VHH binders against Type II methyltransferase M.MthZI (mthZIM). Designs and how they scored, part 6

Target 1, 355 residues: Type II methyltransferase M.MthZI (mthZIM), of Methanothermobacter thermautotrophicus (Methanobacterium thermoformicicum) (p29568)
Amino acid sequence: MKTTHRIYFKNSADMNELKDKSINLVVTSPPYPMVEIWDRLFSELNPKIEETLIDEEDGLRSYNLMHEELEKVWHEVDRVTAPGGVVIINIGDATRKIGKKFQLYPNHVRTIDFFFDRGYQVLPFIIWRKQSNKPTKFMGSGMLPPNAYVTHEHEYILIFRKEGPRQFKTEEERKLRRESAYFWEERNQWFSDVWTDLTGVSQRLNHKNLRKRAAAYPFELAYRLINMYSIMGDWVLDPFLGTGTTMIAAACAGRNSIGYELDHNFKDLIESRINETLKLSNEIVMRRINDHIEFIREKNGKYYSENYKFKVTTRQEQDIRLYYPRTYKKIKNNEFEFFYQEVNPKKERQSKLNI

## First folded at step 22 (VHH; from m5 with D31E)

Design p6
Fold by ESMFold2, last read:
Structure p6 (fold): chain B 355 residues (1-355), chain A 119 residues (1-119)
Amino acid sequence: as target 1 above (355 residues)
Amino acid sequence: EVQLVESGGGLVQAGGSLRLFCAASGFTFSEYYMEWLRQAPGKRREWVAYINEGGYTDYADSVKDRFTISRDNAKNTVSLQMNSLKPEDTAIYFCAADWGTWRTPFDYWGQGTQVTVSS
């Protein structure tokens, strides 16, 4: 099999390269309104934001203007998302003092409102517990009530579905769906409404050649979501690509992807990360297989994988097929193609002798 | 404590047959994958065949359709029927056991039994 991965270096408020209803899954993290590191970006998009932040010290108006900029992208996300498609947005609320007033700015509420008002089903979503680098930054009056504040240490992974459950109409589609299944114990771990087993990603801020952007989330976060809400061969979109994490996860999971990134200076960084994907994906697939084999040893499963002949827990796992990219090639227009190898039990028996 | 003891090796003419046995003790035999490996002089070890706990079998391409692995959980034995033998099948044959994990060492090994196929 082959997957295709395209990068467009432009503002994703215009995604005219993409046809209507062409995307199966969106996984992204936008710039967070009212989080200070994003002020410059939002002010460059709309100079009135600098006026409301600095000159007027008007937090509410600044928050609304910042979300209006994001909503230009959400309109394009809505246009390109296919019926039954899923839109996943990792976003955190902002705690911030403007002038003399401190408050939380509820970015997740505004984002939910946008998609809910446009007829999306809001699916059960995930609280991602991240250990904050500065857990005591906004204590307020500290030990003196009532002006002390709760420490903010989580983000949201919001999940929206367009126009009801996706339909799989052909046998080829249904076969790919069955082959894209995950293990029962992975389902139990991943489909939890609180994730505490993924650590945050430190922001690297002082690079002279890059804007103050770094990976918004770890690879494993994107990898889980892509496996949870898409099948092999699906098209995954990240309109705020950044350092390329979603694209790399899609490649490792056997999905096609498209990313938009405003800052062209990320090109070399993304290409470097893509170059490392081959080793990463192979290690991940082997870990998933061995974790499953160890899990099922303790469980009396009555089904077997058709393709690999180890035990599985459910009938739905019988047709699981696992691939890793073995090579890729770069296309001149910021396009990459990955070529895959299915895991091979015979080869893995021989490889045990190299240890 | 754990033992895997191979037997049945020997000298055989090309085109002939030989049956190897491996007697297992000291572990819960029925829960393990059982494996045959071989090593020719001056060469690296090769995987030959396995039989999983449920009885499914698979073989290296070089021996497929000539060799048959089987197990007897009541007697804690695994065997390798080798038909249509070729001189390149000459090797020390080892019995091994594992849990079926990939890219991890085998858990238990036998001492091996010599098979020599004369032309």
Scores: ipSAE 0.307, ipTM 0.745, lowest interface PAE 4.2, mean pLDDT 89
Fold by ESMFold2 at other seeds, fold request of step 23:
Structure p6 (fold): chain B 355 residues (1-355), chain A 119 residues (1-119)
Amino acid sequence: as target 1 above (355 residues)
Amino acid sequence: EVQLVESGGGLVQAGGSLRLFCAASGFTFSEYYMEWLRQAPGKRREWVAYINEGGYTDYADSVKDRFTISRDNAKNTVSLQMNSLKPEDTAIYFCAADWGTWRTPFDYWGQGTQVTVSS
C-alpha cells in the first residue's frame, strides 16, 4: 500500500489543481471570523475589512465580510467534494467587543447556513470542550446582574455530507471498508456529541513565526475524524493546512491527502513533521492494539480478529487491518509518498524480547 | 504467587523428538497467551511459539512444521512437542505468559529447561 500527499502554497479560494468531485473527506479549521488574531489575515484578503473593523467599528459588517472570504473556499470545497463525501469544519464562535458593544459572533451558524442551503445533509456534530485556563474571558459586570456573560469555552466540529450516504458498490470497495473498521470502544469514545478529552493549542508555539496560528487542532482530533469518516486510500483535503496536522493524520491512517496553505513559511515545519510520521504512526497503531487488548480482557467478546487473532467485540471488527508507513520519499517539491507495512503479530513476539 | 515450571528437557540425538511441559499456577491460566522462548549459548533469546487463550497457534520460521504447541486448560499446562530436532535447536527453553499485548514485556517467565541435540 502507498499514499500520496500534496501541498499547495496558495490561497485555497482557488483550488484549480483539484478536479471536480475528487475528494472523499474534508477536515479543516479555517481562520475564525472576528477572532482578533485573524484580523490581519482577513484584512490582507479584503482591505475593506480593516476599514469596517477599525474605522467604522461595525462588527456585523466585518463578520459578514470575513465570512464572504471563507465562502470563496467553501465554494471550492463544494466543487471538489465527491457525492457521499463528508465535509468537517472545526470552527469556534467569537466573543468580541467592537466599540462599546460586546457580543458573540456565531461563526458556526453562518457555516451551517452555507452548506445547508446548498443541499448538504447536516449530520450530528460535536461540541469540543477545550481544557484551557488562559482564554480571554468576557465577564461583563461580574457578580452584578443582568450584564454578566457566560464564559465561552467550546468549539464546534461541524459535519456535512454531500448528496446522501456514500455507496460501496464492488466487493473490493466493501472489503476495503471492512478492513478500515475501528474498534467498538473507539467508536464509543469518538462518536460522542461532546468531546472533553482533547486539549487545545499548548506546546505548538515553540517557533515565534508560528505563534499567531494558535487555532490549529491537535493530531488526535484529526486522526479520529479521518478514521470515523473515510476508508483507507481515500483522499482527504485540508484547505487551511497550517502546520500539516491533517496531512500527518491522513498519512498515519493510510489515507491520501491534499493541503492548501497560504503562508509559505509553514513549508519547512511541515516537512520536518513529515519526517517524524514513520515513528508516530507505528506508535499509534501499537497503542491502539494494546489499548484494545486491555479493553477486551474484561469484555468477554465472542469474536476474533481474522487477521490478528485477538478478541473483538463485534462481527464488524473481524476484518480490521492495521498499517503503518515503513518509508516515505519526496517525489516532487511539496509532494510525498508513503509506503506501508501491515502489522505482523509474529514479528511483534520477537520484539517483546528486546525489552 | 505465579509460577511457571518447565520440564521434559534433556539430551536427544539429531532427528529425534522431545516434549516439553510447563505447569502454571497463581493466575487465571485460561485467559493468558502461553509462549515458548529459547536461548542458545552465546546467542540472544528468540521466540519459538505461542498459543492464545482461544487455541490459535503460531511459530517461528525456524521451527514451523517441526514443533507443536498445545495447552490443557483443565491441567493448567502448556506443551511443546519438538520433532525432527537439529543441533541448532540446542538451547534453554523458557515458558512465558502474557496478556497478548504487543511490544510489552512478557508478564511471567519460567526458569527454563535445557534441551541438547547431539549430532
Scores: ipSAE 0.352, ipTM 0.764, lowest interface PAE 3.5, mean pLDDT 89
Fold by ESMFold2, look of step 22:
Structure p6 (fold): chain B 355 residues (1-355), chain A 119 residues (1-119)
Amino acid sequence: as target 1 above (355 residues)
Amino acid sequence: EVQLVESGGGLVQAGGSLRLFCAASGFTFSEYYMEWLRQAPGKRREWVAYINEGGYTDYADSVKDRFTISRDNAKNTVSLQMNSLKPEDTAIYFCAADWGTWRTPFDYWGQGTQVTVSS
């Protein structure tokens, strides 16, 4: 098995490198409109935004202009997404004071409206609750009603599907689908509409500007979503690649990927993280296997993995295949090819003797 | 408390057969993978075979089609039938048990039994 991973350093409002209907899954987190760290980015894209934020202090107009910039990208996402394809957008609402007015700017509403208006099915989506120990910024009047404010502690993982359920028409496609199954206990953990077991990502970087544009979500978040909504060999797109988390998760899950990143300063960081994928994928696959074996220990079941002979809960898990990258090569600037090895029970038995 | 005791080792001529036994006590035998391992003089330990709680088996390539692992959950024993023995099979053979986890140590080990295959 082989996967391909490409990075384009350009504005994803133009993704002309991608053919119509070529992408199976989008997993991304854009810059959040009205969240202050993104003001400079949006103002560089449209200088009118700085004027509306600073000179006019017009929160509504600023919010609308910022979303218009994102919608250029969403139009391209729509063009490249295949029928039955899934678009997943991690986005948070912004709480912000403009002039004397404090309010929430409901980014998730505007994003849902964009895809819903274009005929996407809005699937049950996930509230990602991130607990913080930090003092709240916007207390309002504190203990004096009625002008105090609630703390905003969550983000959304919005899930959209284009043109109905995906069809698997050939035996080869159906075989890949069966081999891409996840364990029953993973399904129960992952397919919940509230996630509280993932913390926000914090990275220390050598350069403050890179820190401001660091990964929006942890590896595990992307890894779950990719396993939940794609099969091995699928093409996964992130039009706001950042530090490369979606691409790395796709590689670990045996999917191809494409990322767009406007800031060329991310190049070395992303390539460094790609170089580490070999270790991460192997570790994750071994952890999944051992966590499953521990889970199934006490289960009364009659099904076994056809490929690995450990117990599984359901018939649908019998054909699971698990791979990890063994090597990769750079086949041109910003393009990588990974080569995989299937896990080998015999080799893993022998390796226990070296521990 | 937990014990794994191997028996049945000895001296045998090349081409001959030998059956090893492992008696287990102190744990719920029927829930464990049972394993045979070996260590030849001056060499690293090698995995030989396992049998899981459901009766499925697998073998190292060097012994496949010559060795057969089996278990008797009523007697808490695992055995290794070794046919067509070669001098290269000379080793101390160990019985071991675990949950079938990957890349983690075995939970229980026996002392081992010597098998010597002469030319």
Scores: ipSAE 0.378, ipTM 0.779, lowest interface PAE 3.2, mean pLDDT 88
Fold by ESMFold2 at other seeds, fold request of step 23:
Structure p6 (fold): chain B 355 residues (1-355), chain A 119 residues (1-119)
Amino acid sequence: as target 1 above (355 residues)
Amino acid sequence: EVQLVESGGGLVQAGGSLRLFCAASGFTFSEYYMEWLRQAPGKRREWVAYINEGGYTDYADSVKDRFTISRDNAKNTVSLQMNSLKPEDTAIYFCAADWGTWRTPFDYWGQGTQVTVSS
């Protein structure tokens, strides 16, 4: 097995490198409108935004202009997403004071409206609980009603599907789908509508010329979503690639990927993370296998994986295959191929003798 | 104290059969994978077969279809039926137990029993 991973350093408002209906899954987190760390980026995209934030102190107009910039990207996402494809957007609402007025700016509502109005099915989505870095920042009148405010401590993982359930028409596609299944206990953990077991962290970058980020999603968030909503060999897109997390997760999961990043200074950081993918993927696959072996000891499973010689809970898990990359090569500037090997249970038994 | 005690080794002609036994004590036998390993003179130790807690088995390619591992949870024993023996099967055979996790050490080992296959 082989996967391809491609980076375009340009504004993803134009993704003309991608054909219509060519992408199976989008997993991304855009700049968050009205969240202060993104003000400079939005103002660079549209200088009117700086005027509305600072000179006019017009929060509603600023919010609308910032979303108009994002909607240029969402239009391209819509164009490139295949029928039955899934679009996943991690986004948080902003709590912010503009001038003397405080309010929440409901980024998730505007994002849902965009896709819903264009005929996407809104699927059950996930509330990602994150602890606040500044829990007392916007208390309002504190202990005095009625002007106190709730502390905002979550983000959304919005999930949209284009044109109904994806169809798998060939036996080859259906086989690959069965091999891409996940374990029953992973399904129970991952397909929960509230995630409290993933901590968001600020990304810290070595390069002085790179934009700081106040928050990013962790590798595991992307890895879960990619396994939940795609099959091996699918094309995963992140139009706001950043430090490369979605691309690395796609590689670890045996999916192809495309990323867009406006700031070319991320190139070396992303390449460094690509280099680490070989060890990371191997560790993840072994952890998933060992977690299953521990889980199934207590479960009275009625089905069996001939591939790996252990019990599984459901019939749908019988054909699971797990791969990890053994090597990669740089094909051309900003393009990488990973070459995979399947986990080999007999080799793993022999390897225990060297421990 | 955990103990794994192998028995049933000996001398046998090529083409013959032999059955090894491993008696286990000191742990919850029914929850463990039970395994057979072997070490030929001058060679590294190699994995031969395992049987998991549910009775599912797997074998090294070199012994597949000739060897059969089985367990008796009521007696806390594991056996290895070795048919169509070859001189290359000559080794000390060890019984081992583990939790079935991959790339982790075996938890318990026996002392081994010698099997010698003459041409």
Scores: ipSAE 0.205, ipTM 0.693, lowest interface PAE 4.8, mean pLDDT 89

Design p6
Fold by ESMFold2, last read:
Structure p6 (fold): chain B 355 residues (1-355), chain A 119 residues (1-119)
Amino acid sequence: as target 1 above (355 residues)
Amino acid sequence: EVQLVESGGGLVQAGGSLRLFCAASGFTFSEYYMEWLRQAPGKRREWVAYINEGGYTDYADSVKDRFTISRDNAKNTVSLQMNSLKPEDTAIYFCAADWGTWRTPFDYWGQGTQVTVSS
């Protein structure tokens, strides 16, 4: 097994490298409108935004203009998403004072409206509960009513589906679907409408033009979503690739991927992350297997994996097939191929003698 | 105390057969994978076979179709029937137990029994 991963360093408002209906899953987090760290980016995309923020102090108009810039990308996402494809957008609302007026700018509402108005089904989505390190920001009048404010400490993981449930029409597709199943206990953990067990991360930055960079979300967030909403061999897109988390998670999950990133300075950081992750390449899959084996002994499961002969909880888990990336090679300046090995129970018995 | 005690080793001619036994005590035998391992003179220890709690078996390629592992949960024993023996099967054979997890240590080990196959 092989997967392909491509990075395009350009604005994803134009994704002409991608054919219509070629993408099975989008997992991304855009720049957040009205969040101050993104003001410069949005103003460079549309100079009118700086005018509305600073000169006019018009929060609503700034919010609308920033979303219009993102919607250029969402139009391309719509074009490239296949029927039955899933679009997942991690986005937070912004709390912000413009002039003397404080309010929340509901980025998730505008994003839902974009896809809903274009015929996507809005699926049950996830509240990602993150506790802030700045709990006193925007307290308003504090202990004096009525002008105090609630602390805002969550983001959304919005989930949209294009044109109804995906169909699996060929035997090859149906086989890959069965092999791509996840364990029953993983389903119970992952398909919850509130996630509180994942926090933001910081990454050490040694690159001259990059400071205090963090992934928009942790590896595990992307890894869960990719396993939840795609099958092996699918194409995963991140139009706001950043530090490369979605691509690395797709590779670890046996999916192909494409990323767009405006800032070419991310190239070396992404390659560094690929190398770091690959050095522990099979530990993620081995942990999933061992966690399952320990879980299932207490659960007293009635079925067995056809491929690995450990117990499983449901019939749908019987055909699970697990791979890990063993090596990769760089094909072009921004294209990578990962090469996989299937887990092997016999090899793992011999390896226990080395412990 | 947990004990795994192997028996049935000895000297046998090439082409012959031998049956090893392992008696287990001190743990809930029926919940464990049972394993056979071996170490030939001057060589590293190698895995031979396992039988899981549900009775599924698997074997190292070097012994497949010649060796058969089985278990008796009522008597807390596991056995290894060794047929068509070759001089390269000469080794100390160990019984072991584990939960079937991957890349984790075996939980319990026996003392071993010597098998010598003469040419």
Scores: ipSAE 0.374, ipTM 0.776, lowest interface PAE 3.3, mean pLDDT 88
Fold by ESMFold2, fold request of step 23:
Structure p6 (fold): chain B 355 residues (1-355), chain A 119 residues (1-119)
Amino acid sequence: as target 1 above (355 residues)
Amino acid sequence: EVQLVESGGGLVQAGGSLRLFCAASGFTFSEYYMEWLRQAPGKRREWVAYINEGGYTDYADSVKDRFTISRDNAKNTVSLQMNSLKPEDTAIYFCAADWGTWRTPFDYWGQGTQVTVSS
């Protein structure tokens, strides 16, 4: 098996490299309107935004202008998303004081409205409780009602589907879908409407080497979503690629991917992260297998994996196939090809003798 | 205490057959994968075969179609029928048990039984 991964260093408000209806899954986190670290980016896109933030102190106008910039990208996301395709946007609301006025700016509402107005089905989505090292507290009047404020610590993982459930009509497609299944206990963990088990930084992928700002979301967040809402060989898009987390997760999950990133200086960082992940990619799949085997140890199930012969909970898990990227080729034009190896039970028995 | 005790080893001519046995005690035998491993003189240990709790078997390529692993949960034994033996099958053969997890240590090991295949 082979996957293809492309990076375009340009503004994703124009994704003319992509054909209409060519993308199966979008997983992304945009710059968050009204969150201060993004002010410069938005102001570079539209200089009027800086005037509204600083000179006018008009938070509502700033908020609207920032979302207008994002909506240029959402229009392109809509164009390229295939029928039955899924669009997943990790976004947080902003709490911010402009002038003397504190309020929440509801980024998730504006984002939902965009896709809902265009006929997308809004699917049950996830509240991500994100532990941060330095939460901002706006307490207001503290212990004195009614001017105290709730501490804001959640982000949203919004999930939209275009034109109804995706169809799998050929036997080849249906087989690939069955092979792309996840374990029952992973379903229970992943398809929860509240996630509390992921932090915003300090994931295994980072190894505590904090040389840059934390990524928008950790590898595990993208990896779950990609496994939940796509099958092997699907095309995954991240129009706000950043440090490459979505592309790396897609590669680890056996999906093709495309990313857009404005800043060409991220090129070497993305490649470095790809190498780090590939050195550990086998461990990701092995952890999933061993976690499953430990989980199923106490169960009296009647089903077995056809490919690996360990117990599984449901009939739908019988055809699971697990691959990991072993090597990749960096080719010109910011394109990578990844080559895969299926896990091998025989070799895993031999490897026990090395420990 | 947990014990795995191998027996049935010995000297045999090339082309001959031998049956190894492993008696298990001190753990819930029917829940475990049972394994045969071997170590030839001067070589690394190698995996030979396993049988899982449900009876599925698999074999190293070097012994496939010549060796057969089986288990008897009533007697808490696992056996290895070795046919068409070759001099390169000469090794100490070990019985082992594990939960079927990958890349983790075997939970229990036997002391081994010598198999020598002569020309």
Scores: ipSAE 0.351, ipTM 0.761, lowest interface PAE 3.6, mean pLDDT 88
Fold by ESMFold2, fold request of step 23:
Structure p6 (fold): chain B 355 residues (1-355), chain A 119 residues (1-119)
Amino acid sequence: as target 1 above (355 residues)
Amino acid sequence: EVQLVESGGGLVQAGGSLRLFCAASGFTFSEYYMEWLRQAPGKRREWVAYINEGGYTDYADSVKDRFTISRDNAKNTVSLQMNSLKPEDTAIYFCAADWGTWRTPFDYWGQGTQVTVSS
C-alpha cells in the first residue's frame, strides 16, 4: 500500500488543482473570525476589515466581512467534495469587546448556515470542551449581576455530509471498508457528542509569525475524525493546513491527503513533521492494539480478529487490518509518498524477547 | 506465588521426538496466552510457538509442521510435542505466559528445561 500527500502554498479560495467531486473527507480548522490573533490575516485578505474593526469599531460588519473571506474557501470545498463526502470544520465562537460592547460572535452558526443552505445534511456534531488552567478569565462584572459573563472555553467540531450516505458498490470497496473498521471501544470514545479528553494546543515555534498561524487542534483530534469518516485510500483535504497536523494524521491512518497553506514559511516545519511520521504511526498502531487487548480482557469478547487472532467485541471488527508507514520519499517539491507495512503478529512475538 | 515449571527435557537422537510440559499455578491459566521460547548456546532467545486462550496456535517458521503446542485448562498445563528433531533444536526451552500484548514483557517465565539433540 502507498499514499500520496500534496501541499499547495497558496490561498485556498482557489483550489483549481483539484477536480470537482474528488475529495472524500475535509478536516480543517480555519482562522477564527473575531478572534484577535487572526485580525492581521483577515485584514491582509481584505483591508476593509482593518477599517471596520479598528476605525469604525463595527463588530457585526467586521464579523460578516471575515466570514465572507472564509466562504470563498467553503465554496471551493463544496465544489471538490464528492457525493457522500463529509466536511468537518473545527471552529470556535469568539468572545470579544469591540468599543464598549462585549458579546459572543457565533462563528459556528454562520458556518452551519453556509452548508445547510447548500443542501448538506448537518450530522450530529461534537462540542469540544477544552480544559483551561489559565488563571485569567473574562468575567464582566464578576460577582455583581446581571453583567457578568459565562467563561467560554469550548469549540465545535461541525460535521456535514453532501448528498446522503456514501455507497460502496463493489466487493473490493466493501472489503476495504471492513478492513478500515475501528474497535468497538474506540467507537464508544470517539462518537460522543462531547469530547473532554483532548487538550487544546499552542504549538511552540521558533518563528514568531508562524506561531500566530499554528493550528489549535491536536493530532489525536484529526486522527479520530479521519478514522471515523473515511476509509483507507480516501483523499482527505485540509484547506487551512497550518503545521500539517491533518496531513500527518492522514498518513498515519493510511489515507491520501492534500493541504493548502497560504504562508510558505510553514514549508520547512511541515517537512520536518512528515519526517517524524514513521515513528509516530508505528507507536500509535502498537498502542491501539495493546489498549484493545487490555480492554477485551474485561469484556470477554466472543469474536476473533481473522488477521491477528486476538479477541474482538463485534462481528464488524473481524476483518480489521492495521498498517503503518515503513518508508516515505519526496516525489517532487511539496509532494510525498508513504509506503506501508501491515503489522505482523509473528514479528511482534519475537520482538518481546528484546525486553 | 505464580510458578511455571517445565519438564520433559532430555537427550534425544536426531529424527526423534520429545514432549515438553509446563505446569502453571498462581494465576487464572485459562485467560492467558501460553508461549514456548528457546535459547540455543551462544544465540539470542527465539520465540517458538504460542496458543491463545481460545486455542489458536502459531509457530516460528523454523519449527512449523514439526512442533505442536497444546493446552489443558483443566490441568493448567501447556505442552510442546516436538517431532523430527534436529541438532539445531538443541536449546533451553522456556514456558511463558502473557495477555497477548505486543512488544511488552511476558508476565511470567519458567526456569527452562534442557533439550539436547544428538547427531
Scores: ipSAE 0.375, ipTM 0.781, lowest interface PAE 3.4, mean pLDDT 89
Fold by ESMFold2 at other seeds, last read:
Structure p6 (fold): chain B 355 residues (1-355), chain A 119 residues (1-119)
Amino acid sequence: as target 1 above (355 residues)
Amino acid sequence: EVQLVESGGGLVQAGGSLRLFCAASGFTFSEYYMEWLRQAPGKRREWVAYINEGGYTDYADSVKDRFTISRDNAKNTVSLQMNSLKPEDTAIYFCAADWGTWRTPFDYWGQGTQVTVSS
């Protein structure tokens, strides 16, 4: 097995490198409208936003203009998403004071409206409650009602499906689907409508021409979603690639990927992270296997993996195959190929003797 | 206290057979994978075979079709039937137990029994 990973350094409002209906899964987190660290980016995209934000102090108009910029990308996402494809957008609402008015700007509502109005099925989505030890809060009147405010500590992982459930029509496709299954206990953990077990990520970057702070979701968030909503060999798109997390997660999961990133200064950082993928992927696969074996020890399972002969909980887990990349190579500027190997139970027994 | 005690080793002519036994105590035997390992003089230890709690078995390529691992949960024993023995099979043979986890240490080890195959 081989996967391909491409990076385009340009505004994803134009994704002309991608054919219509070519993408199986989108996993992304855009710049968040009305969140202050993104103001300069939005103003560079549309200078009117600086006027409405600074000169006019018009929060509603600024919010609308920022979303209009994102919707240019959502139109391209709609064009490239295949029937039965899934679009996943991690987005947080903004709490912000403009002039004398504090309010929440409901980014998730505007995003849902975009896709719902265009015929997407809105699937049950996830509230991601980040853990923070020292949050900055808007308290309002503090202990005195009614002008105090709830502390806002969550984001959304919105999930949209285009044109109904994906169909698998050939035996080869159905076999690959069965091989791409996840363990029953992973399903229980991952398919929950509230996630509280993932910590948010704040990355400090020491590059002179790179923004010092790039907001990013953790690797595990992308890895779960890719396993939940795609099969091996699928094409995964991130139109706001950032530091490359979605691409690395796709590689670890045996999926192809495409990323768009406006800031070319991220190139070396992304390539550095790609270099680390081989060890990361192997460690993840071994951890998943051992976590499962520990889990199933205490459960009276009735089924066995056909390929690995350990117990599994359900019939649907019997055909699971697990792969990890052994090597990769750079094919050309901004394009990488990973080459995979299936786990080998005999070699893994021998490896226990090297500890 | 957990104990694994091997027996049945000895000297045998090439082409002959031996049966090794491992008596287990101090843990819930029926829930564990049972394994055989070996170490030839001057060589690295190598994995030989396992049998899981459900009775499924697998073997190193070097012994496949010549060796058979089996278990008796009523007597808490695991055995290794070794047929068509070769001088290359000369080694100390160890019994081990684990939960079937990959790339982790074995949980329990026996002291080993010597098998010597003469030409």
Scores: ipSAE 0.261, ipTM 0.726, lowest interface PAE 4.3, mean pLDDT 89

